# Designs tried in a protein design chat: VHH binders against c3ng28. Part 24

Target 1, 373 residues: c3ng28
Amino acid sequence: MLIIIRPSGEIALKSPRSRRNFEHTLANNIRSVIKEGKIWRSQGVLFLEVNDNNKNIEELSKVFGIASFSPVMSIKSYNNNLEDIINKAKEVFAEIVKGKIFSVRAKRIGSHNFTSLDVQRKVGEALYPFSRGVNLENPEVEVFIEIRNDVAYFYYKIIKGPRGLPVGVAGKTVVLFSGGIDSPVATWMMMKRGSIPVILNFNLGGSVHRKFVLEELSVLRKWSGGHKLKLFIVNGTDVLIKLSQIEKRNRVVMLKRVMYKVAERLCDKANAKSITTGESLSQVSSQTMTNLYVTEYGIKYPIFRPLIGFDKEEIVELARKIGTYEYSIKLPEYCAISTKARTSVELDEVLKDEENLNIDYEKVLENSEVIEI
Short names: E, the ipSAE of ESMFold2; O, the ipSAE of OpenDDE; V2, 0.75 times the mean of E and O plus 0.25 times the DockQ between their complexes.

## First folded at step 4 (VHH)

Design k56 (framework vhh_7mjh_2; at its last look DockQ between E and O 0.76; V2 from the best seeds 0.00; counts 0 for: pae O 4.9 > 2)
Fold by ESMFold2, look of step 5:
Structure k56 (fold): chain B 373 residues (1-373), chain A 119 residues (1-119)
Amino acid sequence: as target 1 above (373 residues)
Amino acid sequence: EVQLVESGGGLVQPGGSLRLSCAASGFTVSSNYMSWVRQAPGKGLEWIGRIYTSGDTSYNPSLKSLVTISRDNSKNTLYLQMNSLRAEDTATYYCAREGRYLSDAFDIWGQGTTVTVSS
């Protein structure tokens, strides 16, 4: 089976050099996901030849950078002979249009002695006897002919891809990955923009917490374009002991600041240029404008919050579609930061407490377990 | 009404073993994450290990082979078994209850029991 793969429209808008690089990365990602067959680039699309099975179709639907793909039949038109195209169209499409109202769409790339309208008209005429009629505005079935130089491609299915940019074109981001509902969605959204996530998890729930984080990452691995996911699991218990020394009303923000500062060190180690969180504005009391400001105060890397404008139900909906929701809801409650905190902590008070606690963030990171998925 | 009381401390020879107890009142030990923490003279607090509601345990990596945390649900009591004790294990040992959420941190502490390991 031959499949035409259409890169996302955003890639097509790049300069010629940038577009070539993005298409190359996309092709490499597809090769990493598809283990057999051939892939090649041609004039703004990719072609993939594989054996027919549902696994290949499903895998392509999770490769960021793909707008759509279609299984095709093809012929070589040695002299741009419309009759050969018309005859093959009848062979491929007659059963598809049988008893149906249909339309024909044609597209040409290259120089030909006929127009796309010539193809549409002639093929439509040839298929009409099999059909119930033609309707260009509202057909029951639409058949497609794409003529690229001396090859004609025939298809009637267009399967949607996830769009976005190929994973790998946008550098690395450190993701604060608690394993709740939000952080896997934030990770997915950063991969959709071509970033490679480096996962940082504070494990305070033991083997059960670790299990479900790993299960969520194995789901996300299906979306990574063949890139392995690196997981850093840090021990946060000494942080909790120190946290017991400060006012309860400030502890949520302080714990998050500790996580950000450890993430800072991981950015240095992993050569990442940003930190990503699953935080959403005002979703909980710890995520008010004031508390987010205090949480990130003095952090030297950009903090990306791809979910900042999402409400909880929107996040849950996306988590279900990604496939991480069912694992996220099984995390022990001891893994959760409180949903209730003072809505407006005081920066100076938090910074004073932080100075007094004198946490060694480098040591926290050095004691991490590292897993590659 | 909620309290933790450690016991079983004392003098022990290097290489010896000791079991510490932590009696809980006012709550159920098996329904909470429980930890042991120690403080050597002139040093800061050091986490030893935790027992989860499931009964699973986790330990400070530097102490993992030397300690075992267990509990007896019928007596509502937490235990710390320490083996191959060294002079550097001399400390006051505390048990602590962890809050429901991470930001609650450790919400109940015992008064501590002192262990002295002397040559």
Scores: ipSAE 0.261, ipTM 0.696, lowest interface PAE 4.2, mean pLDDT 88
Fold by ESMFold2-Fast, scan of step 4:
Structure k56 (fold): chain B 373 residues (1-373), chain A 119 residues (1-119)
Amino acid sequence: as target 1 above (373 residues)
Amino acid sequence: EVQLVESGGGLVQPGGSLRLSCAASGFTVSSNYMSWVRQAPGKGLEWIGRIYTSGDTSYNPSLKSLVTISRDNSKNTLYLQMNSLRAEDTATYYCAREGRYLSDAFDIWGQGTTVTVSS
């Protein structure tokens, strides 16, 4: 079976050179996901030919860079004779429109002695006797005929893809991944913009926390465009012991600074150019404007916060859509709660505490468990 | 009152074994993450390992083969088993309760018990 894949609108609006490069990356990602069949580019779309249509339909719905795709029911080569197309449409679509109100949509590429309206009108007339009627604005079923030079493609489904950009075009980001509701959604948003996430997790919740982080990443792996996800798990206990030596009001911000500093070292190791977090402005006391300023002070990489302007309800809605929510809610409270912190810490106090603690961030990273998913 | 009391320290010969106990009062050890921490003379605090509420454990990689942490829920007591002791294991050993929130970090510490490894 043949599938017509339409790249996202943002790719379609790029220069011809950029468009070809993005379409090439998209084709490679699709090939990595489906692992079979043949893919090729043709006049603004990708064609995918596979043996198992149902499996590939489900997989394509999670490939960033795809706006929509359509399984082709039938193909007809024609010799400049519109009647051949009309007769094939009757054969293919009669059962599809049976007892339903329908419409015909036609699209043409190339030079022909007839218009798209001619095709729509003539095919509509031919199918009318099998149907319950025609309604161009609110049909119960739409049938499509796409004519490309000497070949007509017949389909009746347009399945929406996730849009965005192909994973791999935007470089790597190190994600501070707590396993809570927010960080999986932030990871998904960075993949949607074409970035490859490198996952850094500070484990305070033992084997149960590790289990659900891995389950969340298995869900996100379905959205990665075939790219493997690299996970670094750090044991946070040494840091917590050091934090017991400073004032309670500064501890949460200091823990976050340690996480950012370890992420900075991982950026160097992984050749990433940014750190991504699931932080939203004012969601919890540690995420006030002042505390975010203090947390990131002196970090050499840009900090991306895709969720900075999101409400909790919006994040939950996305987490459910992505499929990570059911695993996020099972994490132990020790790892998921960041609600106890001073709403405004003093930069000078925090920097003094950091100097006194003298944590070896490189050693913290070196002692991490590394998993490829 | 809420407190932790360590016991079982003392003098031990190199290559020997020792088991430390930590009795908790005023709270339940199985409801909290519990850690063992040590401090050698003139050195900083070094984390040994942790037991989670689930009963799972995690250890400092440099000490993993030498130590085992366990608990007895009926006695509300935490244990640290140490084997193949070396002179550098000479330290004051503390048990500690981890705070419920990240801001609390380690909120309750014992008084410590001293272990001296020498011939």
Scores: ipSAE 0.227, ipTM 0.671, lowest interface PAE 5.2, mean pLDDT 86
Fold by OpenDDE, look of step 5:
Structure k56 (fold): chain B 373 residues (1-373), chain A 119 residues (1-119)
Amino acid sequence: as target 1 above (373 residues)
Amino acid sequence: EVQLVESGGGLVQPGGSLRLSCAASGFTVSSNYMSWVRQAPGKGLEWIGRIYTSGDTSYNPSLKSLVTISRDNSKNTLYLQMNSLRAEDTATYYCAREGRYLSDAFDIWGQGTTVTVSS
């Protein structure tokens, strides 16, 4: 089976050099995901030759950087033989247009002795006897012919890709990954912009928490463009023991700050240039403007919060789309940040607490479990 | 009244073993996350391990080979088995109930039992 793959429109807007690099990365990601097949670039699209497997369609639907793709049939059309194209169109499309109102769309790339309009008209005429009629404005079925140099491609299915940029083109980001609904979605959004996520999890729920995190990451791995996901699991209990020494009202905010500090160290280690979280503004008491300011104070890397402007329903919809929702909702409430956190912790107070706690963030990271998915 | 009472501490020789007990009253051990924590003289609190409601356990990596946490539901008691004790394991050992929310951290503590490892 031959598939035409159309890169995201954003890629086409890049400089020739950048575009080439992005397309190259996209091709490599597709190779990594599909594993079997041949892929090549030609005239602004990618061609993928695979064995007839519906699984490949599902896999391609999760490769960022793809705007759309179509299974195609093709013939060599030498010497500008329009008759061959018409005959093949009849073969391919007769059943598709049977009893339906249809339209023909044709595109040409290269030099030919006929126009796209000629192709549309002639093919339309040929298919008309099989159909209920032709309507260009509102067809029930649309069939497509692309003639690229000496090859004609026939298709009627256009499958939407996830768009975005190929994973890997934007570097690495450390993701604070709780296993709730939000953090997987945030991770997904960063991958859509071409980032490779490095996952940092503070395990507060033991084997159950670990299990759900791994399941969510297995889902996200399907979106990673073939890139492996590296997971660092910190035992959060040691941190909680230390936090028991400070005022209860500050513990949630301090926990988040500790997470940022450890993430900062991981950025250094993993050559990541940003930290990503699933935080949404005012979703919970700990995620107020003031608390966000206090928690990230002094962190040297940019902190991306792709969900900052999203409401809970929007995030849930995305989680469902991604496929992580079903796992995230099973996570025990114990692993969730308390809603009883103070809405406005003072910076000076937090800094004093931090000094008193004297947590070795590097050691925390060094003691983490490392898993590659 | 909700309380935890540790027992089983004492003097032990290097290389020896000791089993600590933590008896709970006022709540069910098997329905809560329970942890063991220790504090050596002049040092901060160190987390040893946890037992989950499922019965699963998690340990401090530095102590994992030396400790085992278990419980007896019929006795509503938490246990800490320690083997191959060293001088550095000298500390006061506490059992603690973990709070429902992260902000609660540990909400119930025992009085502690002291373990001294010395020749």
Scores: ipSAE 0.020, ipTM 0.406, lowest interface PAE 4.9, mean pLDDT 92
ESMFold2 (binder alone), look of step 5: mean pLDDT 85; pTM 0.851

Design k57 (framework vhh_7mjh_2)
Fold by ESMFold2-Fast, scan of step 4:
Structure k57 (fold): chain B 373 residues (1-373), chain A 119 residues (1-119)
Amino acid sequence: as target 1 above (373 residues)
Amino acid sequence: EVQLVESGGGLVQPGGSLRLSCAASGFTVSSNYMSWVRQAPGKGLEWIGRIYTSGETSYNPSLKSLVTISRDNSKNTLYLQMNSLRAEDTATYYCAREGKYLSDAFDIWGQGTTVTVSS
């Protein structure tokens, strides 16, 4: 089976050099995911020659950088002859349009003795006897002919891809990954923008928490464009014990500052240039504007919050679409990791607490379990 | 008066087993998340495991095969069963109450009971 793959429109708008680099990364990601067949570039699209099976279609549907793809039939080295195209269209589409109201859509690249409208009209005319009629606005079935220089491609399925950019083009980000509903969605959104996530998890729930974090990451691995996901698991309970030394009202924000500071050290180690969180503004007390300001104060890397403006219902809808929701809800509900905190903490108090606790963030990271997924 | 009192520590031979108890007064252990924590001489605090209000347990992965946490609601008492003890398990063992919110985490601690693994 031959498949035409259309890169995201944003890729097409890049400079020729950037576009080539993005298309090259996309092709490599597809090779990593499909693992068989031949892939090549041609005039703004990718072609994949592969065995005919539904697994390939499902896998391509999770590759960021793909706007759409279509299984195609083709005729090569036609003699710039519209009649050859009409005859092949009848062969491929007669059964597809049978008893249905249809339309023909044509696209053309290169120099020809005919226009796209000529193709649509003549193919429509040839298919009409097999059909129930033509309607260009509201057809029951659409058939497509895409002519590229000396090759014509025939298809009737356009399968939408996830769009975005190929994973790998935007560099690494360290994700503060709780395993709850939000952080997997934030991770997915950063992959959609071409970033490779490095996962940092503070384990407060032992082996059960670890189990479901791994299951969520196995789901996200299907969206990673073939890139392995590196997971660092820190025992968060040791941090909670130290937090017993400070005023209760400051503990949630201080825990988050510890998480951010450890993520900062991981950025250095992994050569990542940002920290990503699943935080949404005002979702919980610890995520007020003031508390986010205090939490990130003094961090040298930018903090990306893809979900900052999302409602909880929007996040849940995405989690279900991604496939992480069923695992996120099975994480232990543990009130000690509750985001309940004062809606406003004092920066100076928190900085003083941080100095007094004197947590060795590098040592916390060094005691992490490291897993490749 | 809200308090936790650990007992059952002492000398034990390598490869032996020991069960520690933690008696609570002034509150109900089944209504709270409860943890066991240890501190070896000259080292920091190490979390052992937790029992949830549901009765489910979670453990430090490095210790999971060696320990079991349980409770007896009728005696308002928490237990830590330790098997295959090694010299490196020599430590003071604490039970601790975890509050309903992060701000209350580990708000009540016992005095500790000392376990020495020696010939």
Scores: ipSAE 0.059, ipTM 0.503, lowest interface PAE 5.9, mean pLDDT 85

Design k58 (framework vhh_7mjh_2; at its last look DockQ between E and O 0.00; V2 from the best seeds 0.00; counts 0 for: pae E 19.6 > 2, grease 24.6 > 24.2, placed apart)
Fold by OpenDDE, look of step 5:
Structure k58 (fold): chain B 373 residues (1-373), chain A 119 residues (1-119)
Amino acid sequence: as target 1 above (373 residues)
Amino acid sequence: EVQLVESGGGLVQPGGSLRLSCAASGFTVSSNYMSWVRQAPGKGLEWIGRIYTSGYTSYNPSLKSLVTISRDNSKNTLYLQMNSLRAEDTATYYCAREGTYLSDAFDIWGQGTTVTVSS
């Protein structure tokens, strides 16, 4: 089976050099995901030759950087022979347009002695006897012919890809991954922009928490463009024990700050240049404007919050789309350590607490469990 | 064993007609796209025409009026009928099975049969 793959429109807007690199990365990701087949680039699209497997379609639907793709039939037309195009169209489309109102769309790339309009007209005429009629504005079936040089491609199915950029083109980001609904979605969004996530989890729920985090990551792995996911699991209980030394009202904010500090160390280690969280503005008491300011104060890396402007329903919809929702809802909100989290913690107070706690963030990271998914 | 064997070539007078045959073994002609190609002395390959699995035919526009491709399914044989032959039609004629993939335009070839048009 031959598949035409159309890269995201954003890629086409890049400089020639950048475009080439992005397309190359996309091709590599597709190779990593599909594993079997041949892929090549030509005139702004990718071609993938695979064995007839529906599994491949599903896999391609999760490769960022793909705008759309189509299974195609093809024929080599010698000597600019429009008759070949017409004959092949009859073979491919006769059953498709049978008893239906149809339209023909044709595109040409290269030099030919006929126009796209000629192709549409002639193919339309040839298919007309099989159909119920032609309607260009509102067809029941639309068939497509793309002629690239001496090869004509025939298709009627256009499958939408996830768009975005190929995973890997934007470097690495450390993701604070709680296993709730939000953090997987945030991870997904960063991958969509071409980032490789490095996962940092503070385990607050023991074996159950670990289990569901791994399940969620297994789902996300299907979207990673073949890139392995590295997971660091910190014993969150140990951190909580230390936090028992400070006032209860400050513990949630301090926990977040500890997470950012450890994430910062992980960025250094993993060569990541940003931290990503699933935080949404005013979703919970710990995610107020003031608390966000206090928690990230002094962190040397940019903190990305792709969900900052999303409401809970929007995030849930995305989680369902991604496939993580079913796992995330089974986890309690472990970050809600205190039912009475202060909505506005003072920076000076937090800094004083931090000094008193004297947590060795590097050691915390060193003691983490490391898993590759 | 998959094989194509051309026959029917020879010497013919200008204005004459000739029918070439291509016998296939190891695969079914009617289940594949089949083409005729020729090569004149000192020249490159020239595509003559194609027969589709459906039975449709397409031809090189320059040769369309002079050639007809057909097949006999019972004999698993491809044919090329040529009429009004000219000196420039002197060539070795090949039948070929078209490949399934684009990378393999033709995956099986016959040995060829030579046609000489001369007075």
Scores: ipSAE 0.804, ipTM 0.947, lowest interface PAE 0.5, mean pLDDT 94
Fold by ESMFold2-Fast, scan of step 4:
Structure k58 (fold): chain B 373 residues (1-373), chain A 119 residues (1-119)
Amino acid sequence: as target 1 above (373 residues)
Amino acid sequence: EVQLVESGGGLVQPGGSLRLSCAASGFTVSSNYMSWVRQAPGKGLEWIGRIYTSGYTSYNPSLKSLVTISRDNSKNTLYLQMNSLRAEDTATYYCAREGTYLSDAFDIWGQGTTVTVSS
C-alpha cells in the first residue's frame, strides 16, 4: 500500500531550506514509528510504501507534523494524458460512487495539456452513470485525483493527523512531571511543538506513583515520533521531610522551588534550554500569580506553562484524547487538596528559608533513578 | 494530645525478619495517611512507605520487596513487617502521621525504635 502524507500547514509556510529540514525530520520520525517499507519526499508531501495498512494508519495518526494522509492508487505513463486518468478513475471509483451523490476534486502539479478543472469535469462525467448524482456542496462521497508530473494518484479517504511539528526540531525541555492529569497534557503539547521532553518526577507516593507515571509515559511514548523518553525519578518524600523545618505556610512553594532548582540542574546535564510545567493560573492556591512569581524567581531557564490559560475541563478533555487520563486519576490527591498553601507568600521570606535549608540540588538529582522508555 | 509510640526493635541476624508496632493515641490511624521513616546512624531520614485511609499501601521503590505496612483498626496500631534484613537496614525506625494537605505532611512523629542487624 502507498500512502500520501501531507505535512502540517505551518511546515509548508517555511522557507525552502527549513521546509526540507522539517520534512526530513518528519520522514525519520515516521521511519522510527513504521519500522517497515520505504518513505520519500516529493514536492511538499511524503510518500510511504508499506505492506500492512491497519497498524500503520493508527501509528501515523499519532505522528506530530502530519496534517493528513491518504491511502492511494497510482498510475504512471510517459504520455500522462487525460484519457488515461479518466479510464483509471472509472476503474478505481466506479464502485465507490455507486448509488451515492458524489463530487470529484482534482489537484495538479507540473506541466500538462489539461487543467484541474478539465480533470474534475471529465472524471465527473465518466463516473456519473454509476452514481446517484453530483453535488459539489454536500456530497455523500468525495473522490480525489492528485496529479504530480507524470504520476496520477487516486484516493477517497483523507485521514486527519495531529498536526504540529516533528518531535526533535525544537530542542529539549525538562518537564516537571507529577503524574497527575495536567503534566502529561503539558508534555504532549510540548511534543506537538517539536520538543523532546526529558521527564523529571518527584515521587511523593512511592511504588504506586512510580507505576502510574510509567504507564502515562508509555502512552506518551506513542506520540513521541519514535524518540525514547528519559525519566529521572527523585525521592520527593525525602524532600518533604526536610521541609518540615520551615513554616507550614511556605512549604508548598518551597517544595516547588526545590523541584525547579533540580530541573535547572537537569537542564544543564541534558542540554535542555527550558523547563515545562503543567501549571494553570489560579487552579490551586500554590498556582496564583504571586506564588508562580516566587516559585520561579532566580531560575536560569525560561519556564513554559502550556496550560497556563486552560480550564480544568479543557485539560481533562485533552488527557482523555491523549490516553493518559485513566492512569492519572489513580494517583493520590496531595496536590488536589492543598488548600492550606497561602495564595501570596513573601519572596524574601521564601528566599531566606531556601538559604537556611541549604538543600544540595545536585545530590538530589544524582540520587535519582534513571529509566529510558 | 496526639501521640505515636513505636516498639518491637532490637537485635536481629542478617536474613531475619522483624515486625515493628506503632500505637496511636488521640487520633484514629485509619482516618490519616501513615508513614514509616528510618534514620541510619549518621545518615539522613529515609521514607519507607505509606498506608492510605483506604488501606492501600505504597513503598519506596528501593525497599518494595522487603517491607509490608499494615494496621489493626481495632487496636489503633500501625505495623511494619521487615523480611530479609541486611546490615544496611540498621536504623532508628519512626512512625509518622501525614496531614491532609501537602504542607502538613509528617506533622506527628513517634520517638523511634532501634533495629540493629548484626551477626
Scores: ipSAE 0.286, ipTM 0.704, lowest interface PAE 4.5, mean pLDDT 86
Fold by ESMFold2, look of step 5:
Structure k58 (fold): chain B 373 residues (1-373), chain A 119 residues (1-119)
Amino acid sequence: as target 1 above (373 residues)
Amino acid sequence: EVQLVESGGGLVQPGGSLRLSCAASGFTVSSNYMSWVRQAPGKGLEWIGRIYTSGYTSYNPSLKSLVTISRDNSKNTLYLQMNSLRAEDTATYYCAREGTYLSDAFDIWGQGTTVTVSS
């Protein structure tokens, strides 16, 4: 079976050098997802040849960088012979249009002795006897012919891809992955921009917490374009003990600062140039404008918050689409930290407390468990 | 089978005392870092304290005056002694084994035992 894969429009508009790199990465990601296919690039599209029994083809709908894909039938029209195209169209489409109102859409790439409209008219005429008629605006069935140089491709299905950029073109980001609803969605959004996530998780809930974090990452692995997900699990117990020393209402912001500081060390270790969080402005008291300013104060790497402008219902909707929601809602709540933060913590107070806590961030990271998903 | 089973929960009056037990099977308590954790109704998990392989103990400072952790190696059992109990100490109490080299906080949990402090 032959499949035309249409890259995201954003890729098609890149400079020639950048486009070649992005298309190459996309092709490699597809090879990783579709284990026994042959793939090649041709004039702005990718072709994938797989055996007819390959059951993983529909996973292409989770490969970032794909706008759409279509299984096709084809003929080689050596002299651009329109009659050969018409005859093949009858073979492929007669059953598809039988008893139905239909339309024909045609597209051409290359130089031909006919127009796309010629193809549409002639094929429409040939299919009409099988059908109930033609309606270009509201057909029951739409059939497509794409003529590329001396080859004509015939299809009637267009399967949507997730768009975005191929995972791997945008470097690495360290994701603060709590396992709640928001952090898996933030991870997905960064992969959609071509970034490889390096996952940093602070475990305060033992084996139950670990179980559902791993399940969420297994879901996200389906979207990674074949890239394995590297997970660093940090024991958060000693941090909890130290946080007991400070004002209860400042503890959430302080915990986040500890996580950011450990994430900085992981960025150095993993050669990542950013930290990503699932934070959304004003969603909770710890995420006010003032508290986010305090949380990131003095952090070396840029902090990406792809959900900063999303409301909770939008995040939940995306989490359901991705498939992580059902696992995220099962994580236990942490009593010692799950307190209402001040809506406006004081920077100087937080920085002084941080100095007094004297946490060894590199040691926290060194004691992490490392898992490859 | 690796298991932790808590017991000793129940209803106590304010100011009272209670000792919780955690029987371990499938591993040796004295060869692991062991913790007690609690969850009040409608709240998240709160770490109470840890006993190290050496027998040394450390505690959440906000609970330090309330609790003492001990173990009986011959019975492979961990204990939590709680004194001067208050209504806010009403919770489900869990024992948990800590991962010593894996960095995950608690790799095995018990089912919990419920303590209710009321008149």
Scores: ipSAE 0.000, ipTM 0.149, lowest interface PAE 19.6, mean pLDDT 84
ESMFold2 (binder alone), look of step 5: mean pLDDT 85; pTM 0.844

Design k59 (framework vhh_7mjh_2)
Fold by ESMFold2-Fast, scan of step 4:
Structure k59 (fold): chain B 373 residues (1-373), chain A 119 residues (1-119)
Amino acid sequence: as target 1 above (373 residues)
Amino acid sequence: EVQLVESGGGLVQPGGSLRLSCAASGFTVSSNYMSWVRQAPGKGLEWIGRIYTSGSKSYNPSLKSLVTISRDNSKNTLYLQMNSLRAEDTATYYCAREGRYLSDAFDIWGQGTTVTVSS
């Protein structure tokens, strides 16, 4: 089977050099996900040829950079003869339109002695006797003919891809990954923009927490465009012991500052240029505007919060779509969402506590468990 | 009246063994994650290990071969068995309950029991 793959519209709008680089990365990601067959670029689209029908459709639906894809039949005409196109359309589509209200859509690239409208009308006339009628706006079945120079492609399915940009084009980000509902969704959103996530997890919940974090990352691995996910697990208990020395109400913000500082060191080690979190504004007391300001104060890398303006219901909807929700809800309640903290901590107080704790962030990172997913 | 009371500390010779007890009142040990933590004179807190609600255990890798954590649910008591003690193991030993929420961290601590390793 031959599949036509249409890159995201944003890729098509780039300069020729940039577009080639994005399409090249997309093709490589597709090869990493689809391990059989042949892939090539042609005039703004990708073609994928595989030995079995429909086997790779599900996998392509999780490759960022794909707007849509279609299984196709094709013919090559000597002079792009319209009669050959009509005859092939009858062969491919007669059964598809049988007893249905249908429409024909034609698209043409290159120079021909006929128009897209000519194709639509003549193919429509040829298929009409098999059908229940034509309706251009609300058909029960749509059939498509795409003519590219001397080849005509015939299809009746347009399957939507996830859009976005190919994973790998935007560089690395260190994700502070709690394993709750939010951080997997934030990770997915950064992959959608072409970033490779490097996962940093502070294990506060033991073996059960570790199990479900790994399950969530296995789900996200299906969306990574074939890129491996590198996971650093820090033993959070050692940090919590030090935090027992400060006022309880300030502990969550201080824990987050420790997490941000360790993530900053991981950015240096992994050559990442940003930190990503699953925080949304005012979701919990530790995530007020003041507390986010205090948490990130003095961090050298930009902090990306893809979910900052999202409602909890929106995040849950995405988590279900991604497939992480069922694992997120099984984690122990050690995350910030279940934690009561001051709605406004004092920067000077927090910085004084930080100086007194004098945590060696590099050593914390060096003692992490490293897993490749 | 939630409380933890450690006992069993004292003077022990290098290479010796000692078992510490931690009696809980006002709550159930088996329903919480419980940890042992120590503090040597003039030094910071060092985590020894924990026992989960399931009964599984996790240890500081530096101490795993030297210590064993257990509990007796019928007595509502936590234990720390220590073997091959050295002078560097001289410290005040605390049992602590881990809170359900991150803000609670270690929300109940005992008064501590002192272990001195000396000839």
Scores: ipSAE 0.000, ipTM 0.470, lowest interface PAE 10.2, mean pLDDT 85

